# VH-VL binders against q67yc9, part 10

Target 1, 181 residues: q67yc9
Amino acid sequence: DEPVPTPWPHQFHALMFMNYSGDLSMIDLWYDWTNGRNFNIIQEQLGGITYDLEWNNGTSFFYTLDESKSCRSGQLEVGILRPNWLDGAKYLGQQNVSGFLCNVWEKVDFIWYYEDVETKRPVQWIFYTGREAHIMTYEVGAVLEDEKWQAPVYCFNKEKKSLSTKGALSEFKGYKEKAAL
Key: E = the ipSAE of ESMFold2; O = the ipSAE of OpenDDE; V2 = 0.75 times the mean of E and O plus 0.25 times the DockQ between their complexes.

## First folded at step 6 (VH-VL)

Design e4 (framework fv_nezutatug)
Fold by ESMFold2-Fast, scan of step 6:
Structure e4 (fold): chain C 181 residues (1-181), chain A 121 residues (1-121), chain B 107 residues (1-107)
Amino acid sequence: as target 1 above (181 residues)
Amino acid sequence: QVQLQESGPGLVKPSQTLSLTCTVSGYSISSGYYWHWIRQHPGKGLEWIGSIYRSGSTDYNPSLKSLVTISADTSKNQFSLKLSSVTAADTAVYYCARHKYSSGWYPMDVWGQGTTVTVSS
Amino acid sequence: DIQMTQSPSSVSASVGDRVTITCKASQGISSWVAWYQQKPGKAPEPLIYKADSLQSGVPSRFSGSGSGTDFTLTISSLQPEDFATYYCQQYNSFPYTFGQGTKLEIK
């Protein structure tokens, strides 16, 4: 009888260590399916903080709070990842990772997902591009205060910039679209 | 064989709270991922009311959010709907439904037979 | 909210006919569409999920297709027991929403 991946809880907070070909970052992931929103606060090792605020109606903002006050916004055809976005994943068996015994699944050409056998928490996931997310903390039921889910005023200027079709932002958009399949 | 059965009063007075229970048999409610409430007004289509996830977290239709509460009692293998301050517009057939797998592929694969609720003085 | 619009609202057909029902989403929902059949006085029964996947136990004459915003349910050779109301449903995002329904009636 093959195990099936655990759906994501409706709300959680995770601190993630991200490694992509030597480019390191720390990400605060605030997943909030209940309110239809998702927030990644990305601290690059060699850069500033980027805010990735997404709404389930497809509205998305990628912004910085530094002197540049940059913001890219767009309306995507897909919303945030559903709690059961791992549906259809192929079970690959068990593997020991970072001291955890994990069940491992694959969505072909998209992701490998590692879940602790005992607690059912995510331990890591690796995108087919080689981008690795290592889940350091996992707090089920944690919710970021409503006031923090606000894009800055400059995101709503009449000269809005569309989401980039190149670079990291287009990569994350592609992952979200693949997860919706 | 999994079966869902709705139960509750068939007649509710305006301004009172409608309380319905869905009893699940042949399957543990703790094994399901989502459990849904849906209603259908006379001669109209289907309206999703809300759902409860395995963890106890709930999602409600925004049009009903301030009026609706969904809860689960795993010891009785039941989940329930409370709809406060009802009016004649809440007259409908109420259904409960299962989402079995940790998957978005089967949002509502097994349904109860439905229970008719009339709101009238 | 995502609005689901079905066409036609009703269709009259004979046994053996090929019947198609369409469903249009107000925004992109990928393949997250299910189809249900409802007979008078009964609960809806699932037919299709993920736009084109047949629910277990459902006859092969039923098929679904589409992605993005435009979806179709097809009955290749109508049988007497197929006369019912059909609903599409998106489950891409909350709140889940249904089409208004298509009544399939005997000609």
Scores: ipSAE 0.000, ipTM 0.450, lowest interface PAE 16.4, mean pLDDT 83

Design e5 (framework fv_nezutatug)
Fold by ESMFold2-Fast, scan of step 6:
Structure e5 (fold): chain C 181 residues (1-181), chain A 121 residues (1-121), chain B 107 residues (1-107)
Amino acid sequence: as target 1 above (181 residues)
Amino acid sequence: QVQLQESGPGLVKPSQTLSLTCTVSGYSISSGYYWHWIRQHPGKGLEWIGSIYHSGSTDYNPSLKSLVTISADTSKNQFSLKLSSVTAADTAVYYCARHRYSYGWYPMDVWGQGTTVTVSS
Amino acid sequence: DIQMTQSPSSVSASVGDRVTITCKASQGISSWVAWYQQKPGKAPEPLIYKADSLQSGVPSRFSGSGSGTDFTLTISSLQPEDFATYYCQQANSFPYTFGQGTKLEIK
């Protein structure tokens, strides 16, 4: 009787506008369940490009290609989001967002998810931390070339840093862990 | 425990600017939440004036948009309301309140005690 | 702007009574309704959010229901401490708007 959220396609590309505490960024999200990988290419409004490369075996890299050659890596207890990661979400009803009439669901203490009632595309999701992802484009079946899914060599030469309890990587770690429940 | 306290003048002359400050204790205003100004006219209901998100982004009631400015002073842990060109219709009790980051899925859970403002010559 | 209309504007009831207050939105607002209690001389306090979710610390005799345009707040067994004015608020879109209030007088 209540709407159920649409499972994610096994592969898609989305261009997202991200707002977190007034820090604005544009993100190219490449979701690739088929090959067990997920990639966020993050262009900050007042900064450079950061790469968030995640593998379904729990390996994750957060790196830059600029002069800093920064890289943090970690081994998470969970892999990338499953297509049906919204299973068990509580339906909250309908709400208008960015010109779309959306069905809205909540995974308590984690995330709110908004889906267009007409097309079934994601419109936005908001983490309990206040991080807001607004889905600008949504291309089902799009796949990034295999050559692009390679972390730089310096990601393997640096000591692994523990993920902070603050910031995007820590939030994404919590995201994956809660989604596994 | 989080507490909010309004402060400002109790009496303002017509055409002047009303300035109110909300001092927050027990929580850093830059760390989360929407922070709201709400007023209540004598013997009437509640009217939402506007809000500032912890990032500094503001939203104003369209009925008041050209007259209202909300700002935050993170170093003092305060947020403030300026209402320009006041008239007798702006006589009210003014409240500050906080609300969880989102569409108001959570209620305004912490309120100041309110400050009475009278606009009179 | 979304108008919120409460009914009744006032009600007198006896301790132990079941009291229902209604709130009607001028357009569909899904479940994005909160209810507040305000006692004389005090700031409003939250009771209900998301139409049917009880705020922490609020007695279980309070409940909310509804979706779309029609919402209700119910007090299953009125107590003397429930003397107050009750307000609904829509949280669907800015500007946030409140109902005009329902004054509850205990006889």
Scores: ipSAE 0.006, ipTM 0.490, lowest interface PAE 12.0, mean pLDDT 83

Design e6 (framework fv_nezutatug)
Fold by ESMFold2-Fast, scan of step 6:
Structure e6 (fold): chain C 181 residues (1-181), chain A 121 residues (1-121), chain B 107 residues (1-107)
Amino acid sequence: as target 1 above (181 residues)
Amino acid sequence: QVQLQESGPGLVKPSQTLSLTCTVSGYSISSGYYWHWIRQHPGKGLEWIGSIYHSGSTDYNPSLKSLVTISADTSKNQFSLKLSSVTAADTAVYYCARHRYYSGWYPMDVWGQGTTVTVSS
Amino acid sequence: DIQMTQSPSSVSASVGDRVTITCKASQGIYSWVAWYQQKPGKAPEPLIYKASSLESGVPSRFSGSGSGTDFTLTISSLQPEDFATYYCQQANSFPYTFGQGTKLEIK
C-alpha cells in the first residue's frame, strides 16, 4: 500500500522559515484544534511583526502592535484546518529534503506536503503559488497561553477591512473558501 | 513566452575564469523557479553544474570542487556562472535552464540554445 | 552520486516501430525521473516527468513507466521527427544526474 499522510496533532507549535519570490519571513505557527483557534506570528525580513489570529467559528484578525495600530477583521464561512485536512491527498513518492527522507503528497490546486519518514513530522510544504514553508521546529502538544490569543482593542473599533494579504495564511483562507463552495 | 539566452566568450585560456551569463525574457527571475546551469562535453551526455533559486540560494555539483559560483542580477533579469581554474576538460556546450521549484515534480522546461566554450591558448 | 545507466546506447528503427529505451538508477529514486529529447545542434526538450507524466504539447505516442530503479521510455509508433538522442534524468537528490543517452537512428 501507499503511505497515508499523518493527521496533525490537536495542538502543536512550529517555527517556519517562509520564502516567496525572495520575500523572506519567520512564522510562529500555533495550531490549537482543541480550543478551535490558530495563530501565525509573522516577522518579515524587511518589515515588522504581523499577527494573524483565526477562530474556528470563522472570526479572523490580521493586525500589528506597532505605532500604526493596523487591524483587518472579518468573518469567514469556514474555520481552521481540521487535523485530517490531508485526507484524499495524492501520494507522489519520496524525496530527500533538508537532510530528511520525506514522503510527499499533493492536494491538487493547493499544496505539496513533505513529511519525515522516520518521525512523521512535517518538513516543508509548498503552495501552488510558490510560497515555501520550511518547518524548523515542531513541538507536539505545545500550547500558547490563553492571554496571548487576544486581538487588541482597536480590532473591535475599526471598520471592517479586507483580510487579503500575501502571507501563508492567505493561501489557507483561499483554499477554505473554495472548499466551502 | 519565456526565453533564455546564454552569452559569454567562446574561447577561454587555461587557468583563467570562465564567465557566462543567461538573459531571461518573458519572466522575472526573482518571481520563482530554480535557474540551472548544465553543460555537455563534445560527444557526451549532460552534466548538471548547479542552480540558483529565485531567492538567491545556490546549490552546486560537489564534483566541481568549489570552482563554481552562480549569481543573479535581478535588475538585468540575468543569472551568471563563474567557473575558475578552467582546463581543456571544461570545453563544452553550456546551457541555462528553468525548473519548477517542486523538486522532481516537473522537468527543466525552458532551455537556452546553448553556447560553445573552448578552453585553449 | 546516483548513477543513471541507459540501454541501449543506440537503436536502429523504422517509422511505425515500437521503440523502448531503458534507464537504471544505481539506487532507489522512486518516481523522480524525467526524459528529454535532443536533436543535433539543439537544446534538450522535456518529454516526461515524474516517470510517467507527459509534458504539455508532447504527442501521446510517448509514454514513460517505472519506479524504484528501473524506468522505460516507449514510443508506440515511431514518426520521422522522433529520430534524436534521448536522456533520462534523476531528480531525487542533488547533484542531478543524467543517463549517457540513447541515440535513435533510422534503419
Scores: ipSAE 0.007, ipTM 0.524, lowest interface PAE 10.6, mean pLDDT 84

Design e7 (framework fv_nezutatug; at its last look DockQ between E and O 0.03; V2 from the best seeds 0.00; counts 0 for: pae E 18.0 > 2, placed apart)
Fold by ESMFold2, look of step 7:
Structure e7 (fold): chain C 181 residues (1-181), chain A 121 residues (1-121), chain B 107 residues (1-107)
Amino acid sequence: as target 1 above (181 residues)
Amino acid sequence: QVQLQESGPGLVKPSQTLSLTCTVSGYSISSGYYWHWIRQHPGKGLEWIGSIYHSGSTDYNPSLKSLVTISADTSKNQFSLKLSSVTAADTAVYYCARHRWSSGWYPMDVWGQGTTVTVSS
Amino acid sequence: DIQMTQSPSSVSASVGDRVTITCKASQGISSWVAWYQQKPGKAPEPLIYKADSLQSGVPSRFSGSGSGTDFTLTISSLQPEDFATYYCQQANSFPYTFGQGTKLEIK
């Protein structure tokens, strides 16, 4: 019968190389389903660093730590991605990608997801927008220290508005909100 | 081989707190899984009350959220339900259940036998 | 909250009959549906998960289908031990919700 995508581990760290038509970034993804939290540290090529901190109760912060002290905060309708968020994806068969034999799935109008057949690790995912995420490292069980999950003081008690969707996982926000309706 | 057994009082007076305990054998509650409380009202379907994950994280039915507490005691391999300010509407058979993931990838695969709780003066 | 509506509320059938029970979700839930069988005085037992996958030990006469909002449980050849109440459950999002049940009785 048809293979199914491996659910995400409950805790992991991944370093991702992102490419959007030549716009490059590196992203540290800290996923922590156990504690209901997800953190992306987004380094633009020769640019600034943006922090995207999400909680499973829907609390969301998108901020910088530079002198601008920029923060957008709000309350999302849904929490972080669940480990099995790829359920229902259409299997497309196998492809060799960068020396990895991968099982490939598609969620129409959203994403192509590539998983290594041997290790069951994600290798890459390509959004319908053309944005590509290449998984450079994948550390199952890695945990970021609690102190580093704290948003800056200037994020608190801000008026809750619709958050800007940008960065590596902006398509995931759109997907989760659509799927929850 | 894993078994769940509910225990607690069968009769509770209105306005009191209902306390139930689920004792788990054949598996350590700290090793994984979600642990749920579900109730079944007379002549009605099933109602999910809430769950506790092995890390201690909880989720509650919003209709009961201000009244319900679920906790775990790993040293006794038990998890518990407290429901405050009960009324006759809380009369039901209460079940505890085990669930491999919080999603629908797997069902609640092991259930307790159920314990009947009547709320009456 | 996602409401699950089962039909019919009861079915009267004979051994050997084909029985179909439906469940309709108030919004899209992909394939996040489980089906349970409950006999009098007993806890529910899982039959089907992920809309169409059989739980271990469940006879092949049980099958499930559906995606999105419309789901079906089918018993292809009814046996005496199949007279029970059947529930669907969505596990797409909290709070988990169940259908009202379908009681399957001997005719």
Scores: ipSAE 0.000, ipTM 0.447, lowest interface PAE 18.0, mean pLDDT 83
Fold by OpenDDE, look of step 7:
Structure e7 (fold): chain C 181 residues (1-181), chain A 121 residues (1-121), chain B 107 residues (1-107)
Amino acid sequence: as target 1 above (181 residues)
Amino acid sequence: QVQLQESGPGLVKPSQTLSLTCTVSGYSISSGYYWHWIRQHPGKGLEWIGSIYHSGSTDYNPSLKSLVTISADTSKNQFSLKLSSVTAADTAVYYCARHRWSSGWYPMDVWGQGTTVTVSS
Amino acid sequence: DIQMTQSPSSVSASVGDRVTITCKASQGISSWVAWYQQKPGKAPEPLIYKADSLQSGVPSRFSGSGSGTDFTLTISSLQPEDFATYYCQQANSFPYTFGQGTKLEIK
């Protein structure tokens, strides 16, 4: 039988190095299926920090924590990625990537997913857009403090609108939207 | 080197739709950045019209939102502006520009040369 | 919308002069301000971003400062090629908005 992707832990922390055609960023990812929330803290190269906070009820916030008090909020039709979101992916075989022997799966028009054969940890994601994610750290069971999951007060002073698929992880947002159709 | 070039009719009649295209060379519009339309009425300042993100998401100036449509054709590496129901107030030099996506950290670093559009009967 | 109030509208100066242009935002926008130079018949060119960061290729005589609501563009020693119109821009949020512009003319 062909190997299947390892479902995401219900809670984990990952630091990812992102490369999009030379545009570099770091994503501090907190995935918390248990509490129905996902947090992407995005550091652009020689840029600012933006926060992408997602709730499983479809509420999402995209904001900064500086004096600009920048925030966009919206209601999406979909929640966060389910742990087994890779189910049904096509197995492509094994490849050596970043010094790791990986099983590789493809979801057509979305992602190539590289998983270390030995540890079952994600190593690399290549999106159909060409965006590359390199998993730098992977901490199963790690959870961000509850108080850090609170969007700033100025996010609630604005009307909720449809959020666009913007940002370093726009591919995931696009995928979720498509999957809900 | 990245270059942007505006193209389209230089003359539009009132009530018609202004259509412009920005052709990008040296960089794929699907690879990153915000892509903007900005205009400048004769002797006036700069007005942001709207933008399209490399993902295809658009943002518009609320003052023009009902009349503006921005789209992208990745196969041609172009993005376009349509402004409906034009009046003399829409006479301007129209620029396309880009900036790197980052909560205001970066300027609009590459601009087209601009194209003059005159609204006249 | 965030308004950017730029001043002065025009300034006359001589080569070698120190020139200061100010821009005031209608609300706090951190450091999300860019400055542009526009010469007649040409597109704007970036000078400063993030309020005080010099764009690559821009002479060091240009500098930016400020945070929150008050921002300043300074030309330490005006050169002949610096006579142009200057614009501030807030990049805090959409819609992006520009100052009214400052025309820097030769005295």
Scores: ipSAE 0.006, ipTM 0.563, lowest interface PAE 9.9, mean pLDDT 90
Fold by ESMFold2-Fast, scan of step 6:
Structure e7 (fold): chain C 181 residues (1-181), chain A 121 residues (1-121), chain B 107 residues (1-107)
Amino acid sequence: as target 1 above (181 residues)
Amino acid sequence: QVQLQESGPGLVKPSQTLSLTCTVSGYSISSGYYWHWIRQHPGKGLEWIGSIYHSGSTDYNPSLKSLVTISADTSKNQFSLKLSSVTAADTAVYYCARHRWSSGWYPMDVWGQGTTVTVSS
Amino acid sequence: DIQMTQSPSSVSASVGDRVTITCKASQGISSWVAWYQQKPGKAPEPLIYKADSLQSGVPSRFSGSGSGTDFTLTISSLQPEDFATYYCQQANSFPYTFGQGTKLEIK
């Protein structure tokens, strides 16, 4: 019998180490399916904090709280990842990773997903782009306070949007679109 | 279906640069795969030359001592090999191949038919 | 670099025979081995990956086994189309390396 990936809990917090082509960051992931929202708080090794706030209606904000007060916003046809987003993933077998024996699955041209055989927690996932997320902590049922799910006022200013540059939001938009398939 | 096709001159002079192109059809080279060059000397086994990933990251066989450059042109769905300062020892059949990831989870699953390159005056 | 050594270098067999080809890595490579079949004038085709996983479309008479440093490709009930050269490849680390090949010939 072939193992199936564990659906994500409706709410959890994870501290992730992110590696992409040597660019390192630490990410607080707050997944909240119950309230239709998802939050990545991204702390770059050499830099400030970037906030990636996403709503299940497709609204997304990518912003900073430093003196630059930058914000990009987008509207996507797809919302946040559903708990069963790994449905249909192909089982690849087992691999030892970071001290854990993992079952490994892939969704073709999107992601490789590693799950601890014992605890069923995610251990890592690797996007088709080579971006690697290593899961340091995993806290089922943890919820970020409602007050923290507020994009700053400057995210709603038209002049800020027209002067902002593209970049990270485009990449993360691609991941959400692939996950919806 | 996915197909790979090598192209380039069948004869190259010693000390010059060998240039080969692999044209990919049925799949975009920008879709997360590694794309490899492998060669086979007459009557001998297979030698891995190097690879390129979607991001432009390259890995080369150290035995080629920085004589190799692999590049990709995603607009043409092609990737290319340049091997500088060639000698008769570079006479071989050259293959391009696709590999889903740089890990052992997959083989090199699609190969071109190979192109014969002879290095002589 | 990881050296891959195949044995035997050649083997003569008859249709219906069970054929075994071995491959030894100079250092531990876990299960990160693939096997390829090459017919004269043709490109190599994958048979096995991750030591024991059968590539889609490959007949079930082909099987692989092994871990660490010692790997085996087995062909049960050899067929006429199986006469070819077989190569093992390690995918543990760059540079990828291949065995020297085993030529399977008609007895």
Scores: ipSAE 0.006, ipTM 0.542, lowest interface PAE 9.0, mean pLDDT 86
ESMFold2 (binder alone), look of step 7: mean pLDDT 90; pTM 0.929

Design e8 (framework fv_nezutatug)
Fold by ESMFold2-Fast, scan of step 6:
Structure e8 (fold): chain C 181 residues (1-181), chain A 121 residues (1-121), chain B 107 residues (1-107)
Amino acid sequence: as target 1 above (181 residues)
Amino acid sequence: QVQLQESGPGLVKPSQTLSLTCTVSGYSISSGYYWHWIRQHPGKGLEWIGSIYHSGSTDYNPSLKSLVTISADTSKNQFSLKLSSVTAADTAVYYCARDRYSSGWYYMDVWGQGTTVTVSS
Amino acid sequence: DIQMTQSPSSVSASVGDRVTITCKASQGIYDWVAWYQQKPGKAPEPLIYKASSLQSGVPSRFSGSGSGTDFTLTISSLQPEDFATYYCQQANSFPYTFGQGTKLEIK
């Protein structure tokens, strides 16, 4: 009878403030389990916009739409998170955070997750690396238009980076660390 | 420890609704795992029917979308399948299964024993 | 939908033989493949998940390999209890789909 984390809805939009060791960004997170996809649109403070488009099979594109037309593609070991990804999380009790009384759970070696006791909305999550994602808005059932989930054509003209070597996997995960999830 | 048990009628008439229930023991449906229905036609392979997350969110095989409904009753630790307007083609063994997250991946690690359903006049 | 095609549809073998069953996906599914064993009148039992990870309690003579579109299940030294039908399944996306099955028969 310990509190159980609320499963994520199949689709939602969240506007988030990210703080990673003083590097500040704002992220539009579009979670879309129904269509097997996840999108982080990352606006760095005083910087440009980066797009992190991920598919359930682990395919990921990290790209920009500015004049550089940069794109990195890779294969993550784990695909997008299932709605019940917090199953098995360790309950840590309650804490007051950003004006909310939260139940707190830990996925060991990964993340601390904070959920509002009253509304069951996520309030924040903090990665073991020290990245802090603060959820400002939470819109259950919101879906980004299908045409927006297309990586630019220049993403498909580039070699996919091999993730079979430890160095290549580590480098790609470095890009993922800019994402909220 | 974890066991799933299907129950329901062994014989259903054409055009009626088939109703099956899966009873889960040794594990709570409300713990947040996906729960699936799979069927196997006589002498054929396996066909995924659909799934339910304990919150009530469902996903159905597109070939069965208009005919199938899956629901859960967490107070009874059960989830159920309703298949409307059945025909002889729905004659099969029906299985329920638990989806588990393990080592970063999902797979159906526990299955019920199956219940045979015959659709015949 | 992702189509899973198994080969062969049946194989005859003797105890002690090395048996190989293959499974091909119609599109890339990385390592999101599970293998199941089904004996007559019984429910399928999981053998392998994530293409190559052995399910707890399954004998070490079973192994899986592959990535992308081509996957293999190997039984290194066939035992009498291994005569059954084997199915591959993709877990990449809904709907989950299965191969048509490979029946392993006594020679």
Scores: ipSAE 0.007, ipTM 0.521, lowest interface PAE 11.2, mean pLDDT 83

Design e9 (framework fv_nezutatug)
Fold by ESMFold2-Fast, scan of step 6:
Structure e9 (fold): chain C 181 residues (1-181), chain A 121 residues (1-121), chain B 107 residues (1-107)
Amino acid sequence: as target 1 above (181 residues)
Amino acid sequence: QVQLQESGPGLVKPSQTLSLTCTVSGYSISSGYYWHWIRQHPGKGLEWIGSIYHSGSTDYNPSLKSLVTISADTSKNQFSLKLSSVTAADTAVYYCARHKYSTGWFPMDVWGQGTTVTVSS
Amino acid sequence: DIQMTQSPSSVSASVGDRVTITCKASQGISSWVAWYQQKPGKAPEPLIYYADSLQSGVPSRFSGSGSGTDFTLTISSLQPEDFATYYCQQANSFPYTFGQGTKLEIK
């Protein structure tokens, strides 16, 4: 029998290091399936902070809090990733990565997913485009306070756009739509 | 349709540097695949030379004693091999190949047609 | 380095035959084996990856099996276009290494 990926806990916080062709960023990921929401706070090494707030009804906001007060919003056909979003992934075997012995799976044309054999925690995932997310911390059951899940008022004074064109999150949202998650 | 094409000199003198380029068409080299150089000596099997990920990270066959450099030029959609201090033993058909996924753990799914290199004075 | 040894070095067979080629790794490599077919004057083409997974577009008469150190490529009913040289490759660790090849010839 082949291992199956461990479902994501319904709520967690992760600090991720993102690397894409030498472009580096640090991401605070707040996953909250219980309340139908997901939040990525992205600090780019060569750039500002971008906020990616997503709701399970498909509503998505990408905004900055700088003086430009930029916001791009959209409506996706799919909501946030479900806990079992790796259902149907192909098992590839085991590899040692960053000091962890990992089970590795693939969703074709989308992602490779690495999970620690011992603890069942995600270690890293790599998108087909070469964007690499390295999971530095993983806090099961952590929940961001409700008041923090409010998009700025200026997000509601703008017409909605299909997708943000910025960085890994724009690409990831495209994959979510294609994967029918 | 993805195609790979090797190019470079067919004849190289002993002690010189062999330089080969692989041109990729129908697919962006920066899309997260590993790109490999493999060679085949006359009448013999395949030898892996090394690989490059789109980030510029490289892995080389240690038996080539650090004589190998692989680099990528994403603006030209090309990656290249330099093999220094060549000898007659470096006479071979040289292939470039794409790895199906960004990891090195799967087959090389698209290959160039190969280019013959003869090392002779 | 991990050494890959194929047997036999050559095999003679007739159309319709079941052909088996084996590959032995010098140390455990889990299932990280690929198989390639090479016809004279042409580049190798992938057949099998991860020991037993069929490459897209490859006929179902090709199959792979094995784990650890011993691996097998099987052609269930040999066709005229299958006369070629076959190579196994380990992808467990760098440097990647290939077997010496098995030449499949007309009997």
Scores: ipSAE 0.007, ipTM 0.483, lowest interface PAE 11.6, mean pLDDT 83

